# VH-VL binders against o66756: the designs that were tried, part 1

Every score and structure here is a prediction.

Target 1, 96 residues: o66756
Amino acid sequence: MKEVLMRIYSSKEENLEDYINKLFEGGIRGAVVLQGIAGFGKGREFHSEEIEVLSYELPVVIEVVEDREKLLNFLKENRETFKNCYITFERVKVWE
Structure headers, positions and changes below count from the first letter of each chain, unless a header shows other numbers; antibody chains are not in Kabat numbers.
ipSAE, averaged over its two directions, is called F for ESMFold2-Fast, E for ESMFold2 and O for OpenDDE. V2 adds 0.75 times the mean of E and O to 0.25 times the DockQ between the complexes of E and O.
[cut] marks letters that were taken out.

## First folded at step 1 (VH-VL; framework fv_ofatumumab)

Design o01
Fold by ESMFold2-Fast, scan of step 1:
Structure o01 (fold): chain C 96 residues (1-96), chain A 123 residues (1-123), chain B 107 residues (1-107)
Amino acid sequence: as target 1 above (96 residues)
Amino acid sequence: EVQLVESGGGLVQPGRSLRLSCAASGFTFDDYAMHWVRQAPGKGLEWVSTISWNSGSIGYADSVKGRFTISRDNAKKSLYLQMNSLRAEDTALYYCAKDLYYDFWSGYPFDYWGQGTTVTVSS
Amino acid sequence: EIVLTQSPATLSLSPGERATLSCRASQSVSSYLAWYQQKPGQAPRLLIYDASNRATGIPARFSGSGSGTDFTLTISSLEPEDFAVYYCQQRSNYPLTFGQGTRLEIK
């Protein structure tokens, strides 16, 4: 199999359940949600973690490792759900 | 039925420029990576360039890097190859080919090819 | 870059015979190897992908095998239309590379 790491970037906490549900329904083997704790970018504005579990000020990232063709087909079938997300792919090798 | 139709080939002098086009039909063009492959007269196949579905990832063979530019227009379902500073060794039949992949480093086999367009660089 | 070496350069056989074509990679390509057929005046046609999977519409007489650095394309019983040039291609690493081709000629 040829595995890739797919990252789905979202700033909207309220959409997370929909994203995770679609991945589950699509037969994806697993997904992990990560929250940024600090960062800066354009405008050099510093963002830090809040007392709350998730913050709208910090991005969340959904990471998936799966067969590349399966992810391609999944995204084609779910275009509307993920249309406003930034999605990246990175080739990975799973330790066997 | 998937179809790829190349155009824009011709006879040009060394140092000049030429732009190739590939018109796609019969599939969702903006879902697939696209490739240019060339074949010199009587020689084998040589990969030239690739572009991902969203133009986010682009690659070139070392022999054409800095001289050729691949691009696509998803609204027009067209692939392009801008060829600058042409050399005699660029003389070949140029094929447009469809690949399956969004990941630049993970190209699939080329499942559909056009009939090619001939580029001859000669003084 | 990964170099693919095909052998023999030319294979002369008669219809009905078995053809065995080899492709060797300068470093491992795992199973990420494809085979193409090209007839004079035509674009290449995908035969086999990922070492052993037949592409849609390809007759059962075509089969592929191998992994790592050594790959084989076998045509179990040659038909007249099978006399063509065959290329292997790796997709393990960029730049993508092709072998130099094996010409299958009628005796």
Scores: ipSAE 0.000, ipTM 0.573, lowest interface PAE 12.7, mean pLDDT 81

Design o11
Fold by ESMFold2-Fast, scan of step 1:
Structure o11 (fold): chain C 96 residues (1-96), chain A 124 residues (1-124), chain B 107 residues (1-107)
Amino acid sequence: as target 1 above (96 residues)
Amino acid sequence: EVQLVESGGGLVQPGRSLRLSCAASGFTFDDYAMHWVRQAPGKGLEWVSTISWNSGSIGYADSVKGRFTISRDNAKKSLYLQMNSLRAEDTALYYCARDEVTYEYGDSYYFDYWGQGTTVTVSS
Amino acid sequence: EIVLTQSPATLSLSPGERATLSCRASQSVSSYLAWYQQKPGQAPRLLIYDASNRATGIPARFSGSGSGTDFTLTISSLEPEDFAVYYCQQRSNWPYTFGQGTRLEIK
């Protein structure tokens, strides 16, 4: 079994629920959402958290640890859902 | 279908040079690390060299370090091994092998596909 | 370098029997060990990686176990095609070394 950490980068807050629902339906064991404070995503649009602009969207990162082949197959089956995301992988060892 | 085809082997005198080639097909060559593994007549397997997908990470066995140079041409989908200062103990069947690990990982070196091998004989 | 010692050097069995092949490392390799099968005149074939994971297309009768310094490859019921030489390999430390091989022959 090859466990990997997959990070899904998105600046689109409106799509977050769909991403999470697809991961759940695909049998992924778990996902964690991290909210960025400042940054820019695939569209090169810069976002930051400022007191004057409370309702703008901020970059988010969804972190998943799962078997590599399972994640690759999941992404292939859900290609349309994740087409606008910047996705990275790195190998990890899970302590258990 | 994944295929690896080695070439360039032959009979060569001690102290001379030889270049091996491995032609890859049936997969995205530039997503994989590649290896050279050799097997002397009647003996076991010996890992010789590795190169990452972008040539950013390269390793050699101590027995060949300083004499052999691994390289790749991703546009041509080919792997090479330049063998200098050849010795009798370099006589072996040389295999090209694909690393199952993708370009993003560097700590796993098991070989999921192998070529048929090319024979190198160093003899006077 | 890490030395891998395989035992026995030769194992003589009949089809239908269970085979157990051992690989012992000179220092811990955690679970970073693979097993390969090689038939005469052929390239090696990956059987098991990361100690216990079966490679694509490998029959269920092949299984691997162990961690640290002691590893075992088990073939639950030998088929005629399984008589070959088996090699273990570690990827814990560079250089990546192979064992000397165990020859599995028909009795």
Scores: ipSAE 0.000, ipTM 0.522, lowest interface PAE 12.4, mean pLDDT 81

Design o20
Fold by ESMFold2-Fast, scan of step 1:
Structure o20 (fold): chain C 96 residues (1-96), chain A 123 residues (1-123), chain B 107 residues (1-107)
Amino acid sequence: as target 1 above (96 residues)
Amino acid sequence: EVQLVESGGGLVQPGRSLRLSCAASGFTFSDYAMHWVRQAPGKGLEWVSTISWNSGYIGYADSVKGRFTISRDNAKKSLYLQMNSLRAEDTALYYCAKGLTYIYWGSSTFDYWGQGTTVTVSS
Amino acid sequence: EIVLTQSPATLSLSPGERATLSCRASQSVSSYLAWYQQKPGQAPRLLIYDASNRATGIPARFSGSGSGTDFTLTISSLEPEDFAVYYCQQRSNYPYTFGQGTRLEIK
């Protein structure tokens, strides 16, 4: 009901440990990390080959399912840590 | 105790192939991206290729695309570079290098390097 | 491709002196720049990663600074073993690139 899926998109996978540690310290119940296999972002330079466009720094996606208000408060308290991330929320139903 | 040992270099004629190997020890090989970096005689360093921990992502320098293939065998703790259609400009010392960070694709800072294996393309 | 330009190409100094080596990027690499040392006949050795962090086992006399496009490697007091070639490298963008190197030689 109040649960949302939060996705944190980051182009800097080397910051991943900091993101995970903050989520753990913030009492978030769980997080799943997905590594991008291929991708490109809006406004990136086109290269000589199609694969070079897709080979730009790959996104890391952190998925969290948690209470919406808890996540909003967590993000407000950790604004600097997540400043350069693109963050989305989707309503989800959790099985029991 | 991190150790990287390259092998397979040698003297070859233009247009032929070589396969380089790198044997890793002293760290959990399957957790790290691995890289090939080369250095032509008297020249600087040039990144050649990268492979992620699971082989899910592979990158190549423009100069070698379509000719070189990087691969790894995590069970054997080995990295490979298949070099086809060799050119005089591929003459270099080839280094195997370990990515610095733990299980992070795109973290291409090289904290440990092997001794290198020499590839000379005869002209 | 991001081009890294190192200056000077050659730096001649004596032991005990301070060395300052520069690396400029053609576009921002944020803080994702590393420095390597290479001695003749040896593999490169990581000195500094992410602009300012010393790698394991690297003496305190080595320090890195900078962000964006302008980076500096400083050796506060040169030891005889510090005379080598130094390379900067960026990991901000594919393809990963190195500078052309600065040769630090004994005056």
Scores: ipSAE 0.005, ipTM 0.584, lowest interface PAE 14.1, mean pLDDT 82

